# VH-VL binders against q9h9l3: the designs that were tried, part 96

Target 1, 176 residues: q9h9l3
Amino acid sequence: PRKMVAIDCEMVGTGPKGHVSSLARCSIVNYNGDVLYDEYILPPCHIVDYRTRWSGIRKQHMVNATPFKIARGQILKILTGKIVVGHAIHNDFKALQYFHPKSLTRDTSHIPPLNRKADCPENATMSLKHLTKKLLNRDIQVGKSGHSSVEDAQATMELYKLVEVEWEEHLARNPP
Below, E stands for the ipSAE of ESMFold2; O stands for the ipSAE of OpenDDE; V2 stands for 0.75 times the mean of E and O plus 0.25 times the DockQ between their complexes.

## First folded at step 5 (VH-VL)

Design q9 (framework fv_amlenetug; at its last look DockQ between E and O 0.03; V2 from the best seeds 0.00; counts 0 for: pae E 14.2 > 2, placed apart)
Fold by OpenDDE, look of step 5:
Structure q9 (fold): chain C 176 residues (1-176), chain A 122 residues (1-122), chain B 108 residues (1-108)
Amino acid sequence: as target 1 above (176 residues)
Amino acid sequence: EVQLLESGGGLVQTGGSLRLSCAASGFTFSDYAMTWVRQAPGKGLEWVSYISGSGDSTDYADSVKGRFTISRDNSQNTLYLQMNSLRAEDTAVYYCAKDWGRYSYGYAFDYWGQGTLVTVSS
Amino acid sequence: EIVLTQSPGTLSLSPGERATLSCRASQSVSSDYLAWYQQKPGQAPRLLIYGASSRATGIPDRFSGSGSGTDFTLTISRLEPEDFAVYYCQQYDSSPYTFGQGTKVEIK
């Protein structure tokens, strides 16, 4: 069996009016929730909007942040060959300028059995916060300090573990 | 065609009780979560309570917790709201609303009844 | 709870004009879990938009939703006579699933 990791990224706004989402933090945890990677990342472009309310990113975090190119290399080394679990993970991959093989990707925002277990519409996209509260009875992304990518990655992994057996069997019968 | 019909509204004194019903048709009732939303005269919408399709999960607004009880009878395609210890501020038109998606949990609401008026007098 | 503040309170426009309605959240609404409803006098609300930008079934193309985080917008590209009503936003990211106070779109 392949090793499994969960990833969560925080993005800041760059480009005109800050509409471009650029990677500013990445957290990766293993199956047990242990942190494998957690770094602030410096975008190649000028940051227009730190989006601190959501991202938790502040200007001071960028002082010693890892340059994007370096961070990307480090992250890709961790992800290569692994099953990668995330929530709305296409956003993380987009920010990383990297796309993981679909057969090795698990997106908790698109797992019908998970939604069903949470009494949510099977074909709807539910928030990580909502699913975490419903299924794990845990509050994440609370307050005004922004998200914790480590916390979010851990929650994502825990959610997936609830449906892992069923979903892996489904995927085996229905390869993406 | 989806239809929702509320009933049971009326005039009640402060401290009194009232039971609302919502008769549903035109869809698989047990597959959808149902919600009560109320609207005071001339005011906006207020979420009141939710119940899952199976009835195993419920939730309430803080303003009604401990006083209101949401329930459903899937064999009768009926949603209920038991309202106890009513207050003047509970005066409103009460709507039953269908969740947009199957097996939903308080999602968006794609169908609403016409509402039933509850008036609580001092 | 998440407080949704709509603006303006009243929007006076003529048929054929563009309407822009704002909904601001007191905290971020994750994954754009925001809906818009239309309500006419004496009628129940009608779902217009869900997921911040998805039109409900049967809703005309002139209605569109946009936004993310704390700022959301409902746009009516060209007002029809039947579009004059009160509009509400609602978040369903976290309980309680709160509504905005509403924006009245009235004929000028």
Scores: ipSAE 0.000, ipTM 0.532, lowest interface PAE 13.5, mean pLDDT 92
Fold by ESMFold2, look of step 5:
Structure q9 (fold): chain C 176 residues (1-176), chain A 122 residues (1-122), chain B 108 residues (1-108)
Amino acid sequence: as target 1 above (176 residues)
Amino acid sequence: EVQLLESGGGLVQTGGSLRLSCAASGFTFSDYAMTWVRQAPGKGLEWVSYISGSGDSTDYADSVKGRFTISRDNSQNTLYLQMNSLRAEDTAVYYCAKDWGRYSYGYAFDYWGQGTLVTVSS
Amino acid sequence: EIVLTQSPGTLSLSPGERATLSCRASQSVSSDYLAWYQQKPGQAPRLLIYGASSRATGIPDRFSGSGSGTDFTLTISRLEPEDFAVYYCQQYDSSPYTFGQGTKVEIK
């Protein structure tokens, strides 16, 4: 049986006008929600917009942050060969410059049974905050200090567990 | 210098078996996914199979599923393709190829071997 | 399965001309998962472009890729004698990781 992890990333703005999203924090948790990785990451490009109200990233966090190339290597060693759960996870993989196999990827923003349990349209893209409130009766991403990628990764894993049996069976019948 | 060297091709009868090997050097073999791609004479490229760096994840084209098995020995830096129940349609040059990205999985392939010819005759 | 259809099948051009090669997918492919390869007679393929638009190591800047969704393009801004070859697109968005049937670029 294949091991499972959940990932969440925080991005800052780089490139022209700060519109490029670059990785500045990554958190990975195991099936039980234990933290396997949680580091601030220094983008290789100049940071134009820290996006602090959402990302929680400040200039001080970058002083001793792990350089992107090193952090990417550490993160990919954890992800390789595992089922990786995330929310809108394509954005996380894009920031990592990495392509995880679709057969091993689980995106809680696009799982119809999960939306159904939340009384949401099965084809809708629902926010992590909304799904977590509806299905786990928990408030995440509270306050004005930005998101916690550890909190978000943990919530993502708990959401997936609600539909894991059904969805894994579905994917076995309908390989992506 | 990255090098990939295939071996094990040759002439085989329909229904027979062959084992292809690909010796790798010049990079940390276990960090990269590997792929077999084949090309029938005068034809285009056809993806056959891939295997993750650790060897724990594999996938196959439908045309070979159940007949071919990809494997690797990371201690010997060698990729394998076990081909069983060979058919005339399996006649091709077989290339091994390395994923371009360290720790990547199923990406584009930046280094290819010279290929080994497999000919399946009736 | 995602089918990639390349056009034209053969492109006859002279050195110095611009080559435009098309790759159309039967369903949407993320730009992150589209590659282009060059293959000369008797040789293994060579990676030119990955992620639809990123040049592989050592590839001259006359090669460029573009496109998204179902339509992708490889452009060779000024053909050199060594560029006359067969070109393949490949998607690695979903298994099976299919190739197009190839476009042959030949001397007119």
Scores: ipSAE 0.005, ipTM 0.510, lowest interface PAE 14.2, mean pLDDT 88
ESMFold2 (binder alone), look of step 5: mean pLDDT 91; pTM 0.931

Design t1 (framework fv_unasnemab; at its last look DockQ between E and O 0.67; V2 from the best seeds 0.00; counts 0 for: pae E 4.8 > 2, grease 19.7 > 18.9)
Fold by ESMFold2, look of step 5:
Structure t1 (fold): chain C 176 residues (1-176), chain A 126 residues (1-126), chain B 107 residues (1-107)
Amino acid sequence: as target 1 above (176 residues)
Amino acid sequence: EVQLVESGGGLVQPGRSLRLSCTASGFTFSDYAMDWVRQAPGKGLEWVAEIRSKAYGGTTYYAESVKGRFTISRDDSKSIVYLQMNSLRTEDTALYYCTREGTWYDILTGYSFDYWGKGTTVTVSS
Amino acid sequence: DIQMTQSPSSVSASVGDRVTITCRASQDIYNYLNWYQQKPGKAPKLLIYAASSLQSGVPSRFSGSGSGTDFTLTISSLQPEDFASYFCQQYDSYPLTFGGGTKVEME
């Protein structure tokens, strides 16, 4: 079986008024939820808004953060050849300036069987927080102190496992 | 040519409300963020509020001094931006300018106030 | 909030003089700074954006420099129409804030 990882990223605001989203943390876990990568990443441009309430990122995290180019290389080495699971994963790939093969990409925000298990509309885009509470009985992203990308990546992998057999068979019959 | 015409200013007692309007012409109003900037008599400039275009979600932003009391809004069909001012205080006395800032495709000038109206005067006194 | 400290508050000068005005930000704002000119009884007019880029139609005697926290507006040879107040303004972060202004007046 092909190795599978889950990824989650946190962004900060760059550009005027902090309106551009730039990668500032990335976490990758394996199938068992073990952390393979978890680094703070220094964007190549001026940080305007750390977005700490949502990102959990503060100025001190950037002092020794891995420069974006270096971090991107490390992350892509981990992702190459693997099935990559994420939630709204196009945002993570955009922040990495990378697009993983569709045949090896799994997006828990767009898996109808997963929504069905949660008694949610099958074609709706459901939040990670909602799916995790409903299907795993766990509260993630609690409060306004920011998200944990490790916690979110682990939750994403566990959600995928609930539908893995069904969805992998579906994709084999319906190649993307 | 671009024109911004403010109206709705006047003399008002503290604690009362007033609504300013800014009528825009000579450009595609719906593409632009719009701001209010005020200037107390003999004083400098103070940014008051901003409303982004619909393309950027119509998001609003406020100076701390007016947050919770003032509301900026827009009517793209009429090319009008409004400033609803509630719970007015004497320190709100100023000339209120309507100003335009740019869109995403004019990013170098789009974060600058490139066109200003002549302003409308708000006086808050008892 | 980002405080913009502008100096001097006023300057008396003659036509032909070189005038410099400084603006200091309370935190790093990169080059996200505008300069405006305001003549008595008139609305402000944009002179310089992005710290150093001259707005279309503005005379080349105006120039801007600086990045980070320290910025300068320079008028290389003052003309009669340049007697006015000048304001810096940051657009790095909300709330948008202006410097206190510098009045350039005839000596």
Scores: ipSAE 0.132, ipTM 0.662, lowest interface PAE 4.8, mean pLDDT 89
Fold by OpenDDE, look of step 5:
Structure t1 (fold): chain C 176 residues (1-176), chain A 126 residues (1-126), chain B 107 residues (1-107)
Amino acid sequence: as target 1 above (176 residues)
Amino acid sequence: EVQLVESGGGLVQPGRSLRLSCTASGFTFSDYAMDWVRQAPGKGLEWVAEIRSKAYGGTTYYAESVKGRFTISRDDSKSIVYLQMNSLRTEDTALYYCTREGTWYDILTGYSFDYWGKGTTVTVSS
Amino acid sequence: DIQMTQSPSSVSASVGDRVTITCRASQDIYNYLNWYQQKPGKAPKLLIYAASSLQSGVPSRFSGSGSGTDFTLTISSLQPEDFASYFCQQYDSYPLTFGGGTKVEME
């Protein structure tokens, strides 16, 4: 069995009018929820919108932030060869300008058994916040201070663990 | 040739409504964000509203001075952008221009108003 | 909101003169700035985008420079057809805002 990690990223707005989503924080946790990586990341472009209420990112976080190219290398080193779990993880990979092999990717926003367990429609896209509340009886992303990518990554891993056996068997029979 | 033709301007009393139209031709209208910019007599330019293409969700943006009163919309099948103006005020008196945003994919490049109509005059007076 | 302070408000010049117009942003807008020309009774015309990129069809005597907060439009040798008003405009963030304008008039 391959090692498993969960990832969550926070993005800020760059480019004209802040319409480009650029990586500004990345958190990676292992199967047990231990933090393997948690860094503020400096985008290569001018930041127009910190999106603080959602991202939790502020200007002061960028003062000593890790340059994107360096951070990307560090993150890719951690992800290589592992099963990567995330929620709506395509956004994280897009921000990283990296795409993990599909066979080694687990997206908790697209796992029907997980939705079923939460009494949600199997084909609906449910938020991490909602699933976490329903299945883990835990509140995340509360308040106005923005998200905690570490907390979100940990929640994502815990959610996946609830359906891991069933889903891995399914994937084995139906490889992506 | 790119053309933008505004219409719908006129004289109205405060509190009344007016709807401006801008008919576009000479380009793929649905691919571009469209804006309204106004100019009061003898004054400078003021951005009023923007509507993005459907591909970008058709998101709208407004100047604070018109928010809640003006609504920008578009009909891609007719290549028309509209500006519904409600609760008009005397300070809304201006020449209203329809503009196209030239979009460049490089984040280091800009969004510019590369084409303008001749404008339509709105006068709000008691 | 980002305020764009344009200077001077007016300038008298002669044909052949070098004319410089300045635009200052209230915060860093990188190079997200456009310059427009407007003649009396006419719609504005795009001259420069991205602070320094010349719009197609615009004479080379027009140039833009600057980044961050300070920007400059330069007409290297003023021609008779260049007597007009000029406006800067930022597109860093909403609301989009214009400078107050500069009228270039004949001395």
Scores: ipSAE 0.243, ipTM 0.714, lowest interface PAE 1.6, mean pLDDT 93
ESMFold2 (binder alone), look of step 5: mean pLDDT 93; pTM 0.945

Design t2 (framework fv_unasnemab; at its last look DockQ between E and O 0.55; V2 from the best seeds 0.00; counts 0 for: pae E 9.8 > 2, grease 20.5 > 18.9)
Fold by OpenDDE, look of step 5:
Structure t2 (fold): chain C 176 residues (1-176), chain A 126 residues (1-126), chain B 107 residues (1-107)
Amino acid sequence: as target 1 above (176 residues)
Amino acid sequence: EVQLVESGGGLVQPGRSLRLSCTASGFTFSDYAMDWVRQAPGKGLEWVAEIRSKAYGGTTYYAESVKGRFTISRDDSKSIVYLQMNSLRTEDTALYYCTREGTYYDILTGYSFDYWGKGTTVTVSS
Amino acid sequence: DIQMTQSPSSVSASVGDRVTITCRASQDIYNYLNWYQQKPGKAPKLLIYAASSLQSGVPSRFSGSGSGTDFTLTISSLQPEDFASYFCQQYDYYPLTFGGGTKVEME
């Protein structure tokens, strides 16, 4: 079986009026929840909005942040050849300006069996926070200090593990 | 064809309220941010307020000169953007334009007012 | 707030003339600048976006240049229909701000 990792990214606002979401932190954990990567990342453009309340990113974090181009290379090296698990992962890939093969991607925001297990509509898009609380009885993204991408990545992996066998069988029968 | 039609302007006394409406047609209204821009007689253009699309949280922004007095809102089901103007002042006298922000999908591109209405006149006088 | 200083406030020109209007931002706004034309009694019309991109339907005699703090709108050969007011506008930061305008008048 292929190695599996979970990823979560935090974004800040760049570009006109801060409307562009740029990668500012990336966390990657393995199947056991061990941190493989966790770095603050410096966007190539001026940061207009740190979105601190949600992102947890502050100006101080950018002082020694890894330049985007370098960070992207490091991250891609980790992801290559692996099954990548994430929540609404298309946003992470967009921020990374990288798209992982669909056959090797697992998005916990689009797994009907996971929603079913959480007593949610199968075709609804539920938040990571909600699913984590419902299925893992754990509170994440608590407070006003912003998200922890490590915590979110770990939660995402744990959620996927709940439906891994069923979903992998489904994907085998219905390859994307 | 994209069209924006303002209404609701008129003559009011200071301290009174007025509600402007802008009816949009010819495009998917809900996908666009909408703005109000005003122009006092014989003067330049002044940005007043912006409301983003629902996809971007419907966030609103205001010029300092109108903050706390004006409220921008939208009804996507009717393709209308509103400007509720309270505690009007004589300096609020202007032609009020409704405009659409054209979005260009690149960090090197921008948000421009690509379509404008003909405007509606607001006169605040004692 | 970002101050947009536009110059000149007015210019007299003749048909066929080259007209140049300048807009200076109080801080670096990259290329996040628009140019508008406004004729008397009419709403503004978008001419240039992103500092140098020509809006669809706008004649090629109009061009925009510049980045950072200094921007220029150029009319290579003024036509009768070009006598109007022109405004620059930055969209890098809130509040959105316009230049004071330039009136292009017939000499």
Scores: ipSAE 0.217, ipTM 0.719, lowest interface PAE 1.9, mean pLDDT 92
Fold by ESMFold2, look of step 5:
Structure t2 (fold): chain C 176 residues (1-176), chain A 126 residues (1-126), chain B 107 residues (1-107)
Amino acid sequence: as target 1 above (176 residues)
Amino acid sequence: EVQLVESGGGLVQPGRSLRLSCTASGFTFSDYAMDWVRQAPGKGLEWVAEIRSKAYGGTTYYAESVKGRFTISRDDSKSIVYLQMNSLRTEDTALYYCTREGTYYDILTGYSFDYWGKGTTVTVSS
Amino acid sequence: DIQMTQSPSSVSASVGDRVTITCRASQDIYNYLNWYQQKPGKAPKLLIYAASSLQSGVPSRFSGSGSGTDFTLTISSLQPEDFASYFCQQYDYYPLTFGGGTKVEME
């Protein structure tokens, strides 16, 4: 049986005027929510905007950060062959410059049964914060210090578990 | 052929207002950020304001020297960028250029002022 | 604000001379720097973007180099049409800022 992990990333602004999103933190948790990977990552481009209010990334985090190419290699070794769960996960894969097989990808921002449990429109793209509050009775992303990718990855895995049996059966009948 | 044509300059007294217009043609105007850059007589270039395309939220940015007094805006249906200049000062006297900034997806080429108009002169004098 | 310091303010040169203009940023801007040429009575024209990339239609005698805080524009063999003012401009951070300009004039 295929093992399952959840991933979440935080980005900083690179490129002119800080408009390009580049990976600066990545967290991966297993099915039980145990942290398998959590590293600050140094982008290959100059950081213009740390976006700290959302990313939680500050200059001091970059002092000991793992260079992007090294971190990418470590992350991809963990992801290969596994079902990967994320929220709006396309953005995380884009930041990793990586393409994970669709048949092994689960995106909690677009799972109709999960929206139904939250009393939300089935085709709406719902925020992680909203789903987590509605379905897990937890507040995440609290305060002015930005998001925690560990907290967000753990919440994403717990949300998927709520619909895992139903959704895995659906995907078996309706291959992506 | 890309063209940028500025208008609306003139002689005004301090404290008055003017509205500059820049009419664009020869490219898909709605895809581009647009800027105003000014040059006082015999002096160097000074960036004044930028408005991003609608795809980037139409966000505006200003030089500190004009913040709160000038407003940049755009009308994509008419391919016009405007600069509303209020509370004009003698230090605002300059030739005002309209410029096109490239797209944001080309990090190495898309952030330069690749086309400039001829400018419109604003003189603020008592 | 990022201050862009150009030197020299002017240079007197003859046709055929090698001309070098420098631009220093008050902080690291990587290679996010443009060079513009402005002939008398005309609007500026983009010469070089990303510190070293030549804009289409610009003669190969123009070249740019540098990264971080120190940048140069070089005209390898000055031509009569190159007598003009030259400006650097950083585009890494708002507000966008220009150097003070360098006037290249006939000796």
Scores: ipSAE 0.006, ipTM 0.567, lowest interface PAE 9.8, mean pLDDT 89
ESMFold2 (binder alone), look of step 5: mean pLDDT 92; pTM 0.937

Design t3 (framework fv_unasnemab; at its last look DockQ between E and O 0.04; V2 from the best seeds 0.00; counts 0 for: pae O 11.1 > 2, placed apart)
Fold by ESMFold2, look of step 5:
Structure t3 (fold): chain C 176 residues (1-176), chain A 127 residues (1-127), chain B 107 residues (1-107)
Amino acid sequence: as target 1 above (176 residues)
Amino acid sequence: EVQLVESGGGLVQPGRSLRLSCTASGFTFSDYAMDWVRQAPGKGLEWVAEIRSKAYGGTTYYAESVKGRFTISRDDSKSIVYLQMNSLRTEDTALYYCTRDEYYYDSSGYWTPFDYWGKGTTVTVSS
Amino acid sequence: DIQMTQSPSSVSASVGDRVTITCRASQDIYNYLNWYQQKPGKAPKLLIYAASSLQSGVPSRFSGSGSGTDFTLTISSLQPEDFASYFCQQYDSYPLTFGGGTKVEME
């Protein structure tokens, strides 16, 4: 079967006022939800805002974090040739400074059959938290300690599995 | 020529409300963040609030001293930034400046720090 | 909040003097620091951004240096129009904060 992984990233604020989003954690899981990669990543620039409430990233995590260029190489080696599933995945690829082939990319924020199952408008952009609650009966991103990119990647893969057969057949007939 | 003209200041009693306006011209207003900075008589400068451009979500930020009482907003069609000041206190007495902030900061050549300031409008809160 | 400590509070100087004003941040702000000039009754005017970059139209006798926590503004040869107050300001983190100011006045 085709090799498929799910990815999720957490970002911190760099640049003036912390307005630039820079990669500080990346998690990749396989089809079964097993963790293939989970590293804290040191951005190549000054961190202004750890965004801990949402990112879960603290200064201590950066002390021994993998430098961005090294981490990027490791991550891209895992992604090459695979179907990559994510939620609003363009943001993850932007933080990686990378674009994965569209034909091998699956974005759970924009899958009409998935929205339909959640009783949501088919062409709306839906949050991961909302879809996961509606379709998996699971609460993620709970509390004020920040998101877990492992948890989010696993949820993203499970959501995709709900529509995988239908959506893969659709894409085969309508190549992106 | 970049111009920022503040208005709406005046003398008000504590607990009352006042709305400041800043009319901008000479640049593409909708591309810029806009800030309010105040200066109490004989005192230094205090940043009050910021509103980002629509391209960056129109996000607002406030100094702790005004959070919950002041609201910054913008009308891009009129090139105006507003500061709604509720529950005014004597400590809010100051000259209020409107200033132009960042355009884009993906590189050092695209930053626009507080490079243009208005003349200010005076707010006096006195019983 | 990042406290900006400016020194001295005032300087008495003569035309032609070299004037140095310092600004210290309570934490690392890299080079995200501006310098402003303010004359009585007027709004501040931007002189230096990014710690050391000269704003367009500002005379070359003004210069800025420093990074991290310690910054300086230097006027290499004071001119009559330079008697004013000077403020530093950080834009690393919200809330944006200013130094207390330095008044440069005629000796």
Scores: ipSAE 0.214, ipTM 0.684, lowest interface PAE 4.7, mean pLDDT 89
Fold by OpenDDE, look of step 5:
Structure t3 (fold): chain C 176 residues (1-176), chain A 127 residues (1-127), chain B 107 residues (1-107)
Amino acid sequence: as target 1 above (176 residues)
Amino acid sequence: EVQLVESGGGLVQPGRSLRLSCTASGFTFSDYAMDWVRQAPGKGLEWVAEIRSKAYGGTTYYAESVKGRFTISRDDSKSIVYLQMNSLRTEDTALYYCTRDEYYYDSSGYWTPFDYWGKGTTVTVSS
Amino acid sequence: DIQMTQSPSSVSASVGDRVTITCRASQDIYNYLNWYQQKPGKAPKLLIYAASSLQSGVPSRFSGSGSGTDFTLTISSLQPEDFASYFCQQYDSYPLTFGGGTKVEME
């Protein structure tokens, strides 16, 4: 099988009133869902809003967090040469200041066959939570303790695997 | 290679105006916040102004010492950041550096240290 | 505003010496501190970011430590090319502020 990984990131609020979203956690899993990377990341500016309810990030997580520049190097080393799967992955790549080749990128928020399988409009943008529930009968991002980027990355990979054959064939005929 | 080149400095009398330019190359200019930092002769460094990327609305920030007199702006199509300096004072005399700061993405951006600086352009305000 | 106080303002040292420069913030800035080196007639050069992270290409004899309000830049063994001015800078809050600088001179 191809070298494939899934990525998910969590953001905190920085800047005035916490309106700026900054990378604070990154998780990467392999095809089987094994964790290859899971680190808290220290933004290079003061955190105003941890957005804990959504991000799962707390102040204590930043005590030994990896500086962004260092984390970026570690993450890029993992992603290089691989097919990278994510949900709304454009945001993750920009947050990393990294542009993965489009031909090696898979965004589960933009795969019409996946939406079709979930009885959703093919051109609609569905949430990871919704797709995961519909197709995997699994509840993610529940509770008030925030999201788990590992859980989200694993769910993303599992969703992609449902349409992998069909989508890879489509991409082969219609390269980006 | 990242490069920042300042221009527009010169000798002016108090009360006059001057416009500085900084031309950037070697990176995606539109994704980054840009800053001006100045250094008076024989003195330390003073932050002057910052402008965010368009993705974050192009928000600007100023040091109190220049607020109301200086305006920072940018032209992403030309990869240039400007500093319009009005009502200049003798204490504005300094070497003015352009420097790269925060990177912006869809959700907002990510702050970075001043990792690249230009060589600076000299502004002298004297009667 | 956050005041950054550097000490000493100047230090005389010889090649091979251990040099220590301190920077104190007027309030807790966590690790949002940079160190810069500036040589005469040149722009500042980033040495350390996030208080203790070494910028790419910077020799390992440079190191940064500290968090909260007290920070230290250390040159373990001073080299001839290290005679310069050094500045700390906080980026915790606006306005961004620099320390007063430390000039490392040849003894």
Scores: ipSAE 0.006, ipTM 0.571, lowest interface PAE 11.1, mean pLDDT 90
ESMFold2 (binder alone), look of step 5: mean pLDDT 91; pTM 0.932

